# Designs tried in a protein design chat: VH-VL binders against Urease accessory protein UreE (ureE). Part 10

Target 1, 153 residues: Urease accessory protein UreE (ureE), of Acetivibrio thermocellus (a3dgf7)
Amino acid sequence: MIVERVLYNIKDIDLEKLEVDFVDIEWYEVQKKILRKLSSNGIEVGIRNSNGEALKEGDVLWQEGNKVLVVRIPYCDCIVLKPQNMYEMGKTCYEMGNRHAPLFIDGDELMTPYDEPLMQALIKCGLSPYKKSCKLTTPLGGNLHGYSHSHSH

## First folded at step 23 (VH-VL)

Design j1 (from i2 with heavy chain S105P E106D)
Fold by ESMFold2, last read:
Structure j1 (fold): chain C 153 residues (1-153), chain A 123 residues (1-123), chain B 106 residues (1-106)
Amino acid sequence: as target 1 above (153 residues)
Amino acid sequence: QVTLKESGPVLVKPTETLTLTCTVSGFSLRNAYYAVSWIRQPPGKALEWLAHIYYNDEKSYRTSLKSRLTISKDTSKNQVVLTMTNMDPVDTATYYCARIYTDYPDYAYFDSWGQGTLVTVSS
Amino acid sequence: QPVLTQPPSLSVSPGQTASITCSGEKLGDKYAYWYQQKPGQSPVLVMYQDYKRPSGIPERFSGSNSGNTATLTISGTQAMDEADYYCQAWDSSTWVFGGGTKLTVL
């Protein structure tokens, strides 16, 4: 199928009685204008993102009755850091920003795709980063497109 | 409202096959966010996961019981069925049907539970 | 097969903080989940993905998970919190529950 726009997001409705199928969109693919994917049920999906806005976790791309196709962002290995105060928040954002790391946030935690040199740099700065598999959904900053070629294989 | 209702209670004899039906309402078995699991709890003991079935019929079983368990679903009847062969008195337990929420394979938890049904295996 | 170990019991006075631990090899590399089960009732989810609170669970419930240990913490513990608490994790092939901790509020 061909989809050209986001219809709405699943967070805005009661999803319980919907018949849901997923299309997996990597965090580094959310702004691509053209994507070809296979849904979880094996349906071929062409995505034409005409407005260039980032696809989000839970975006509904297609609907027929109560059947919906929903964007899902897969988990990936991440560096995670929970800043304990404003100084640590600022220092973490500064170090990540200087390296053009894509930044994501969930509550009090900052996240970026795993990178061993960055992990070691954060440790040397006296911060307490750790590795965890995360779903990167809420950007804070950084160059998302610059990292996509590191994840594409 | 989300409801999972186990069939029973039931009394079975040793060596017989147990069949339990979970009737679900308030959500679709064709919804990829959800799956259904069977979990049991012997009297006074801990929870023990048995099996689950996803919307696309992917199934998994507790390894120690895999030869005895079969899980299936009938989406049109909103039913998930567990079959357990060769029942023994040690299998006496409360059996729960629970809904799994998942936003990606391997990242899932039980977000709603049935009231449970007592299965008694005679000695 | 993975094993999750919990203390069998914990007693606290009303208003005190209860800390229920769940230990497993490299559990911090995985997500931990917590269920509350009151006598004669079905389990209820009280914590997911280490520290996230489902809707309707009071803010006095919090969670953490690092190294080999996940912890469910209840601050200002109330009599209604008296229950069995089970941790749960997922292996790529297996759902694992801890043995449960009976929390008694005296």
Scores: ipSAE 0.797, ipTM 0.879, lowest interface PAE 0.5, mean pLDDT 90
Fold by OpenDDE, last read:
Structure j1 (fold): chain C 153 residues (1-153), chain A 123 residues (1-123), chain B 106 residues (1-106)
Amino acid sequence: as target 1 above (153 residues)
Amino acid sequence: QVTLKESGPVLVKPTETLTLTCTVSGFSLRNAYYAVSWIRQPPGKALEWLAHIYYNDEKSYRTSLKSRLTISKDTSKNQVVLTMTNMDPVDTATYYCARIYTDYPDYAYFDSWGQGTLVTVSS
Amino acid sequence: QPVLTQPPSLSVSPGQTASITCSGEKLGDKYAYWYQQKPGQSPVLVMYQDYKRPSGIPERFSGSNSGNTATLTISGTQAMDEADYYCQAWDSSTWVFGGGTKLTVL
């Protein structure tokens, strides 16, 4: 199976009527032009992303009747910070930026893939990071690098 | 509307095998967002997870009861079946089937429950 | 097998805040879920992933999880909140439920 475009996002429809098969796309793969993946049901999927838009959680890549192939971004270990004020928010963004760490946001939490040296560095800077399993779905800034990260499932 | 409904005998004799069927509606058992578990609750006691069947037919069982439990599904009939062998009065409980959201155990929760069926084990 | 510990009962007056705790080893490193069960009824999900409310659950319900303890907090407790509450988590390849807390509204 070769897919070349996103049809729509699953969040915009009722899930109850669908037969969903997932294709796991890592947070650092969402902008890849070419991907070869295996769906949860064991279907080989070639993804050609020629428009340059990043794949998102819930993107439907294929549909036949009620059957859909949906992008899933797996959970991974993350460094999480919850700034308590604008000063902490600014400091966090500044420190992450200086280290070229990819930055994601979920609600009032800032997240980056877990890295022990980075964790320690942030602590030394007077921040209060903690480790948590998260989906890195909403980028806020920084460079997305092709690093390998473990998942906490 | 999402519904789960348990069916089967309400009275079982000791040493006999219990077979319960969960009939689901409003969603597909082929939807990777969802799966089905069986959970029981003895009268006046806490909830106890028994078995789980994922959308890809992967199965999990409570370790202490694994030798007695079998879970299966027929996606075309929207049914999940639980069998429990060698029933004992201690197994008297309300048995629930419940839908669980997501196929990642750490992040999954039971978002819809059947009404439950009371199974009494007695001679 | 893993165990989640809850106080067996808790009493609050109407309008007061009820805090139901659930304790387990390193529970704060996992997600906690909460279910409400009224007599003769099936459990109802009231909190998922520590602090998220399903649709239809009042804002007076909130959740937290840190260290070894997850907490379900009900602010402005009402008579209708009287029920058994169960915490749940994933541990050692098993879905584990707490022993349940009977919340009485005096």
Scores: ipSAE 0.637, ipTM 0.843, lowest interface PAE 0.6, mean pLDDT 92
Fold by OpenDDE, fold request of step 24:
Structure j1 (fold): chain C 153 residues (1-153), chain A 123 residues (1-123), chain B 106 residues (1-106)
Amino acid sequence: as target 1 above (153 residues)
Amino acid sequence: QVTLKESGPVLVKPTETLTLTCTVSGFSLRNAYYAVSWIRQPPGKALEWLAHIYYNDEKSYRTSLKSRLTISKDTSKNQVVLTMTNMDPVDTATYYCARIYTDYPDYAYFDSWGQGTLVTVSS
Amino acid sequence: QPVLTQPPSLSVSPGQTASITCSGEKLGDKYAYWYQQKPGQSPVLVMYQDYKRPSGIPERFSGSNSGNTATLTISGTQAMDEADYYCQAWDSSTWVFGGGTKLTVL
C-alpha cells in the first residue's frame, strides 16, 4: 500500500463508526518524506509525504468504506515541565533551546524526549521537571528533526 | 449510543462452566482504538479484571485464573464470549463486560461498561 | 503482585472537599484512572490519565498523580457524589484496581 496524502483527520468525524488500523509514526518521523511502516494489522505501508507537511495524530492516510488507516504517534518517555508562571515558561524554553532539545507543548505542559543528562541539567537550572510517558505531537516552533531515536513506553 | 450487554446464566452449580456473552453496539470490534474486557465484582467487594481481547484477537488473562478462562470474539456478530471452568461459590459476582480505549495497555481505560450480570454459584 | 491501596471509607460534608488517595509503588510513573460506582449501578469513568476528565464529568472533579500516590479530588462535594470510587492502573501485565473507597456525604 502506497499513500501520498492525508485525507482528513479522524478528530473531525465519529470515530465509533470506523474500522481503524493504525500506522505508528514516531515523533521524529512525522516530517520524513518517505516512510515504510507496518500497520497494526500487519499491512505494509509506504508513505510518501511530498507536500512536506508533518503528519499528525489521527491523520487518515487511506480509506475504503468504513475502513481507515490512521496515524498514531506512540507514547515515549518524556521530560515534562509545567511552568507556574511566565518566568518559568521563558526559562524552560531558554534552557531547552540552549541544549537543542526538541520542544513540544500540550496545554500548559512542555515536553521533550527523555534524556537523563538533560533531566539533571534542568533540575540544576532550578526547574522542576518530571518523567512521564507522553505523546510528542505538537512541536513548539519548527524544531522537528529527522533523527533516529530509541524510545520506550 | 455505545452499549454493552452481558448475557448468560445467573445460576451455576459448582464445578460447572460459566459462559457469558457480551453483545456490543455503537462501535466495531475491528476498531483498533477499542478492545473488550471482562471484569467481575463479588458482592460488596472490589473490581477484578479477568480477561481482555484486542481488536487483532490477541488475548490476555488474569494470571491466577488463566487456566480457567477463555475469551473469544465474533466480530461479525459484535459478540465477545467469556468461559470460566470449574466454578466455585467464591466466583459468585457481578460480571461486567467493558470497552477499553486504546490498544496500549499502559494508557488504556474502560470508558464504557455493561450493566453487569450477577452470577451466583450454588449447589 | 501489584496492589493499589485505597482508604476503605471517607466522609465529607456537603460543600467540602473530598480527597481520595490511591497508593502504589511508583504509581506516579504510570497513569491512574478513576471510576465512580453508585449502588446498584455499573462503574463510570470519572478520570483518565491522572487528571483528564471525560465529557460529562463536572469540573469539581480533578486528579493528580505523583510519587506513589494518585489522588481524586472532589471540590464542593454534593450528595450525588456519594459512591464507591476505584482507582486503576496497568502493572505487571495486568489491569489493577484499588480496593475502593466508599465516599459518604453527610
Scores: ipSAE 0.615, ipTM 0.847, lowest interface PAE 0.7, mean pLDDT 92
Fold by ESMFold2, look of step 23:
Structure j1 (fold): chain C 153 residues (1-153), chain A 123 residues (1-123), chain B 106 residues (1-106)
Amino acid sequence: as target 1 above (153 residues)
Amino acid sequence: QVTLKESGPVLVKPTETLTLTCTVSGFSLRNAYYAVSWIRQPPGKALEWLAHIYYNDEKSYRTSLKSRLTISKDTSKNQVVLTMTNMDPVDTATYYCARIYTDYPDYAYFDSWGQGTLVTVSS
Amino acid sequence: QPVLTQPPSLSVSPGQTASITCSGEKLGDKYAYWYQQKPGQSPVLVMYQDYKRPSGIPERFSGSNSGNTATLTISGTQAMDEADYYCQAWDSSTWVFGGGTKLTVL
């Protein structure tokens, strides 16, 4: 199937009685204008995101009755930091920005895709980063286009 | 309102096969965010996971019990069925069905539990 | 099979802070989940993904997970918090529960 727009997001509706199928969109693919994917049920999906607006976790791309196709962002290995004060928040954001690392936020935690040189740089700054598999859904900033180029075909 | 209701309670003889049915309501078994699991709890003891089944019929079983367990579902009846062969008095427990919520496989938890059903295996 | 270790019991006075630990090898690299079970009742989810609180769970419940230990913390403990508490993690294709901690509020 070919989908050209986001219809709505599951955060805005009661999803309990829907029949849900997923299409996995990597965090670095959410702004790609053209994507070709296979849904979790094996349906071929072409996505034309001509407006360039980022796809979000839970976006509904297709619906027929109570059957929906929903965007899911897979987990990936991440560097995670829980800043304990404004100084740590600033240092973390500065170090990640200086390296052009994409930055994400979930509650009190800052996250970026795992990178061993960045991990060591953060440790050298006296911060306490750790590695964890996370779903990168809420961007704060960074160069998503640069990273996505390294993963595109 | 989401509900899960186990069949029973039941009394079984040693060596018999246990069949438990979980009837669900308030959510679709064709919803990829949800799955159903069976968990048991012997009297005064800890919770023990047995099996689960996802919307797409993918299944997993506790390794030590895999040869004795079968999980299946009938989506049209909103039912998930557990069968356990060769019952023994040690299998006496409260059996729960529970809903799994997941936003990605392997990152999941039990967000709703049935009331449980007592299964007694007599000697 | 992985083992999650909890103290079998913990007693606190009303109003005090209860800290229930769950220990497992590299547990901080995984997500921890917590369930409350009152006598004769089904378990209820009280914490997911280490520190996130489900709707309807009082804010006096909080959680953390680092290194080999996850902790469920109850501030201002009340008599209604008296229950068994189980931690849970996912390991490969199997669910692992801790042995449970009986919290008594004296």
Scores: ipSAE 0.767, ipTM 0.867, lowest interface PAE 0.6, mean pLDDT 89

Design j1 (from i2 with heavy chain S105P E106D)
Fold by ESMFold2, fold request of step 24:
Structure j1 (fold): chain C 153 residues (1-153), chain A 123 residues (1-123), chain B 106 residues (1-106)
Amino acid sequence: as target 1 above (153 residues)
Amino acid sequence: QVTLKESGPVLVKPTETLTLTCTVSGFSLRNAYYAVSWIRQPPGKALEWLAHIYYNDEKSYRTSLKSRLTISKDTSKNQVVLTMTNMDPVDTATYYCARIYTDYPDYAYFDSWGQGTLVTVSS
Amino acid sequence: QPVLTQPPSLSVSPGQTASITCSGEKLGDKYAYWYQQKPGQSPVLVMYQDYKRPSGIPERFSGSNSGNTATLTISGTQAMDEADYYCQAWDSSTWVFGGGTKLTVL
């Protein structure tokens, strides 16, 4: 099938009785204009995202009756930091940005895709990063077009 | 309202096969956000996960019990069935059916539980 | 087989803080989940993915997970919090539960 726009997000509806299928969109693919994917039920999906707005976790791309196709962002290995005060928050954001790392936030945690040199650099700065598998959904940087840290297709 | 209800025999003899049925309502077994699990609890003891089944029929079993367990579902009847072979008195427990919420395989938790059914294995 | 270790019991006075620990090798690399079970009742989820609180769970419940230890913390403990508490984690082979902690509010 071919889908060209986001219809709505599952956060805005009662999803319990829907028949849900997923299409996995990597965090680094959410602004790509053309994607070819296979849904979790094995349906071929072409995505034409002409306006370049980022796809979000839970976005509904297609619906027929109570059947929906939903965007899911897979977990990946991440560097995670839980800043304990405003100084640590500022220092973390500065160091991540200075190294061109994409930043994400969830609650009081900051996250970036795992990179061993960056991990070591953050440790040298006196910050306390750790490795954890996370879903990268809420960016602090607005434009992801320039980041290509993986050749996954 | 989400409901899971366990049904099956209360008393089972050693060596018999136990069959438990979980009847679900309030959510679709074709919803990829949800799955169904069986968990047991011997009297006075800890919870023990047994098996789960996803919307796409993907299944997993507790390794130590895998040879004795079979999980299946009938989506048209809103039922998930657990079969456990060669029952022994040590298998006496309350058996729960629980709903799993998942936003990706292997990242999930039990968000709704049935009332449980006590199965006693006695000769 | 992976093992999650909890203290078997904990007693606190009303209004005090209860800290229930769950220990396992490198547990902080995984997500921890917590369930409350009152006598004769089914378990209820009270904490997921280390520190996230489900809807309807009071703010006095909080969680953390680092190194080898996850902790469920109940501040301002009330008589209604008296229950068994189980931690749970995913291992690549199985969902693992801790042995449970009986919380008594004197």
Scores: ipSAE 0.781, ipTM 0.867, lowest interface PAE 0.5, mean pLDDT 89
Fold by OpenDDE, fold request of step 24:
Structure j1 (fold): chain C 153 residues (1-153), chain A 123 residues (1-123), chain B 106 residues (1-106)
Amino acid sequence: as target 1 above (153 residues)
Amino acid sequence: QVTLKESGPVLVKPTETLTLTCTVSGFSLRNAYYAVSWIRQPPGKALEWLAHIYYNDEKSYRTSLKSRLTISKDTSKNQVVLTMTNMDPVDTATYYCARIYTDYPDYAYFDSWGQGTLVTVSS
Amino acid sequence: QPVLTQPPSLSVSPGQTASITCSGEKLGDKYAYWYQQKPGQSPVLVMYQDYKRPSGIPERFSGSNSGNTATLTISGTQAMDEADYYCQAWDSSTWVFGGGTKLTVL
């Protein structure tokens, strides 16, 4: 199938009424204009996103009755920081920005895709990063990236 | 409302096979957000995961019990079935079926539980 | 094989803060989940992915996870919070539960 627009986001409806099939979109693919994916049920999906709006976790790309095709952003290995004060927050943003690292947020955690050199650099800067698998869904700033990152589930 | 209900024998003899059925309501077993697991709890002891079945019929088992466990589902009946062979008194426990959220084990959690059924293994 | 270690029991007075710990190798690199189980009842999810509260769980419940230890914290503990609490994580291709902590509210 070919889908060309987001119908709605799954968060806006009751999940229990649906039969859901996922299409996994990596965090760095969400702004791709053209994607060719295989759904979790093995359906070939062509995604044409011409409006420039990034796909989001939970976006419904197709629906027939109670059957829906939903965007899922997979977890990946991340560098995670929990700034304890404004200084650490600023320092984290500065260091990551200076290195052009994409930055995401979840609760009290700042996160970026894992990169060993970046990890070490942050430590050397006096920060306390740690490694964790995270879902990168809420960017701080732009999230268009041309790099692929390894991830595990 | 989401419900899970365990059914099956409450008394099993040693060496016999236990068959439990989990009947679900309020959600679809074809929903990729959800899956179903069996978890048991011996009286006064901790929870122990047994088996898992995903929306796409993929299955996983506790390694130490894999040879004794079989999990299956009938989506049309909204049922998940667990069989456990060669039962022993040590297998006496409350058996729960639970709905698990998400398709990735590392990030999944059991958000809905059945009431559980006490299975006693005794001669 | 994998083990999550919890203190078997913890007692607090009403209004005090209860901290239930769960220890496992590199647990901080994983997500921890917590379940509350009252006598004769099924477990109820009270915390997922370290610090996230399911709908209906009071704000006095909070969670953290770092190093080898996850912690469920109950601020302003109430009598109704008396229960067994189990931590859970994914490890070595299995869902692992802690031994459980009996929280008594004196």
Scores: ipSAE 0.644, ipTM 0.844, lowest interface PAE 0.6, mean pLDDT 93
Fold by ESMFold2, fold request of step 24:
Structure j1 (fold): chain C 153 residues (1-153), chain A 123 residues (1-123), chain B 106 residues (1-106)
Amino acid sequence: as target 1 above (153 residues)
Amino acid sequence: QVTLKESGPVLVKPTETLTLTCTVSGFSLRNAYYAVSWIRQPPGKALEWLAHIYYNDEKSYRTSLKSRLTISKDTSKNQVVLTMTNMDPVDTATYYCARIYTDYPDYAYFDSWGQGTLVTVSS
Amino acid sequence: QPVLTQPPSLSVSPGQTASITCSGEKLGDKYAYWYQQKPGQSPVLVMYQDYKRPSGIPERFSGSNSGNTATLTISGTQAMDEADYYCQAWDSSTWVFGGGTKLTVL
């Protein structure tokens, strides 16, 4: 199927009686304008996100009757840090921002995708980071578009 | 409101097969956020997971009991059924059905429990 | 493979803090979940994903999980908190429960 916009988010409705299927969107893909995916039920899904607005956990992309297709952001290995004071908050944001690390927040926790050099750098700053598998859903900052492993020339 | 209701209570003779039905309401068995599990608790003892079944019929069983357990569902009847063969007095317990919430594979927990049903295996 | 170990019992006076531990190898790498079971009743979820509180659970319930130990903490413990408490982890399609802790409020 082809979907062109977010209809609503499941946080805004009673989802319990819906027939739910998922499409997995990685945290680094949420602003891509064109995606081709396979839903959890095996349905081919083309996503044309024309406005480039970030897809969010729980976004409903398609609905017919009580059947919905819902965005799900997978868990990934993360560095997690609970700053204990304003200095630690500032230092953490500075270190991650200086390295252009994508930064996420949940309550009192700051999170970024796991990177061993960054983990060691945070430890050397006297901070107390730890590793945990997390769902990265609420950005605070960082560059989501520019993360690439390819060297295509 | 979400409810899960176990059939029973039941008295079973040794070597007989136990069949328990969980009737669910307030949510869809075709909802990928949810699944259903059976858990038992012998009198005065700890909780013991038995089996679960997902919306797409993927299922798993406690390894030590796998040869004795079958779980299935009938979505049109809102029912999940557990069958346990070769019952023994040590299997006397309260059996619960519970709803699993999951927002990604391997990240799941029981967010709603039935009232439980007593299964007694006579001697 | 993980075994979750809980103390079998814990006694506290009303108003004191109860700390119920759940130990397992590298449990902090997983999420811990806690269920309360009062006598004659079904279990009720009281903590999920280490420290998150379901709706209807009092704020005096809190949780943590690091290293090999998850902890459910009840501050200002009340007589109504007397129950069995079970920790649980998920490990690749397999559910693991602790043996339970009977909390007595004297």
Scores: ipSAE 0.810, ipTM 0.879, lowest interface PAE 0.5, mean pLDDT 90
Fold by OpenDDE, look of step 23:
Structure j1 (fold): chain C 153 residues (1-153), chain A 123 residues (1-123), chain B 106 residues (1-106)
Amino acid sequence: as target 1 above (153 residues)
Amino acid sequence: QVTLKESGPVLVKPTETLTLTCTVSGFSLRNAYYAVSWIRQPPGKALEWLAHIYYNDEKSYRTSLKSRLTISKDTSKNQVVLTMTNMDPVDTATYYCARIYTDYPDYAYFDSWGQGTLVTVSS
Amino acid sequence: QPVLTQPPSLSVSPGQTASITCSGEKLGDKYAYWYQQKPGQSPVLVMYQDYKRPSGIPERFSGSNSGNTATLTISGTQAMDEADYYCQAWDSSTWVFGGGTKLTVL
């Protein structure tokens, strides 16, 4: 199976009537132009992303009747920060940026892939990071990195 | 509309096997966003997770009860079945089947519950 | 084996703020979930991923999680909020529920 475009995002519809099969796309793969993946149900999928737009959690790559193939970004260990005010928000973004760490947001939490040295560095900067498993789905500043990242569930 | 409904015997004798069926509607058991678990609650006590079955038929059990529990599903019938062997009065509880959103345990939660069925274990 | 500890009961007057705590080893590193259960009814999800409210849950419900404690906060508590509340988390390959807190609105 070769897919070349995103049909729609599953969040925009009632997904309860669907049979959903996932294809796992790592947070650092979402901007890749070519991907070869295996779905959760064992379907070989070639993804050609020619428009340059990053794949998103919930993107439907294929549909036949009620069956859909959906992008899933796997969970990983993350450094998470919850700024309490605009000053902390700014400081967090500044410190993360200075260290070239990819930055993501979910609600009122900022997050990046877990890295122990980075964790300690942020603490030394007076921030209050904590570790948590999360999805890295919404990047800030377009600072996604194209390198491999190891994580465990 | 999502519904889960438990069915099975309401009275079981000690040492017998309990078989409960959860009939679901409003969603597909083939939907990878969802899974189904069984949870029980003794009268006046806390909730206790028992077993879980994923969309791909992988299964998980409470460790302390693993030897007594079996969970299965029939996607064509929209049914999930729980069997529990060697029942004891201590197993008297309301048994719920519940839908879990997402298949990642740390991220997963029970977003829909059946009404529950009270199972009494007594001679 | 894993344990989430909740106070067995809590009483508040209408309009007051109720804070229900759930303690567990490094619970702050996990997501906490909360369920409301009224007598004779099934549990209802009232909070997921520490602080997110499902559709239909009033804004007076909020949540937090840090260290070893997750907290469900109900501001402006109403009579209809009287119920048992259970926290839940994933721990050691098990979905664990707290012992439950009976919230009484006086």
Scores: ipSAE 0.444, ipTM 0.827, lowest interface PAE 1.2, mean pLDDT 92

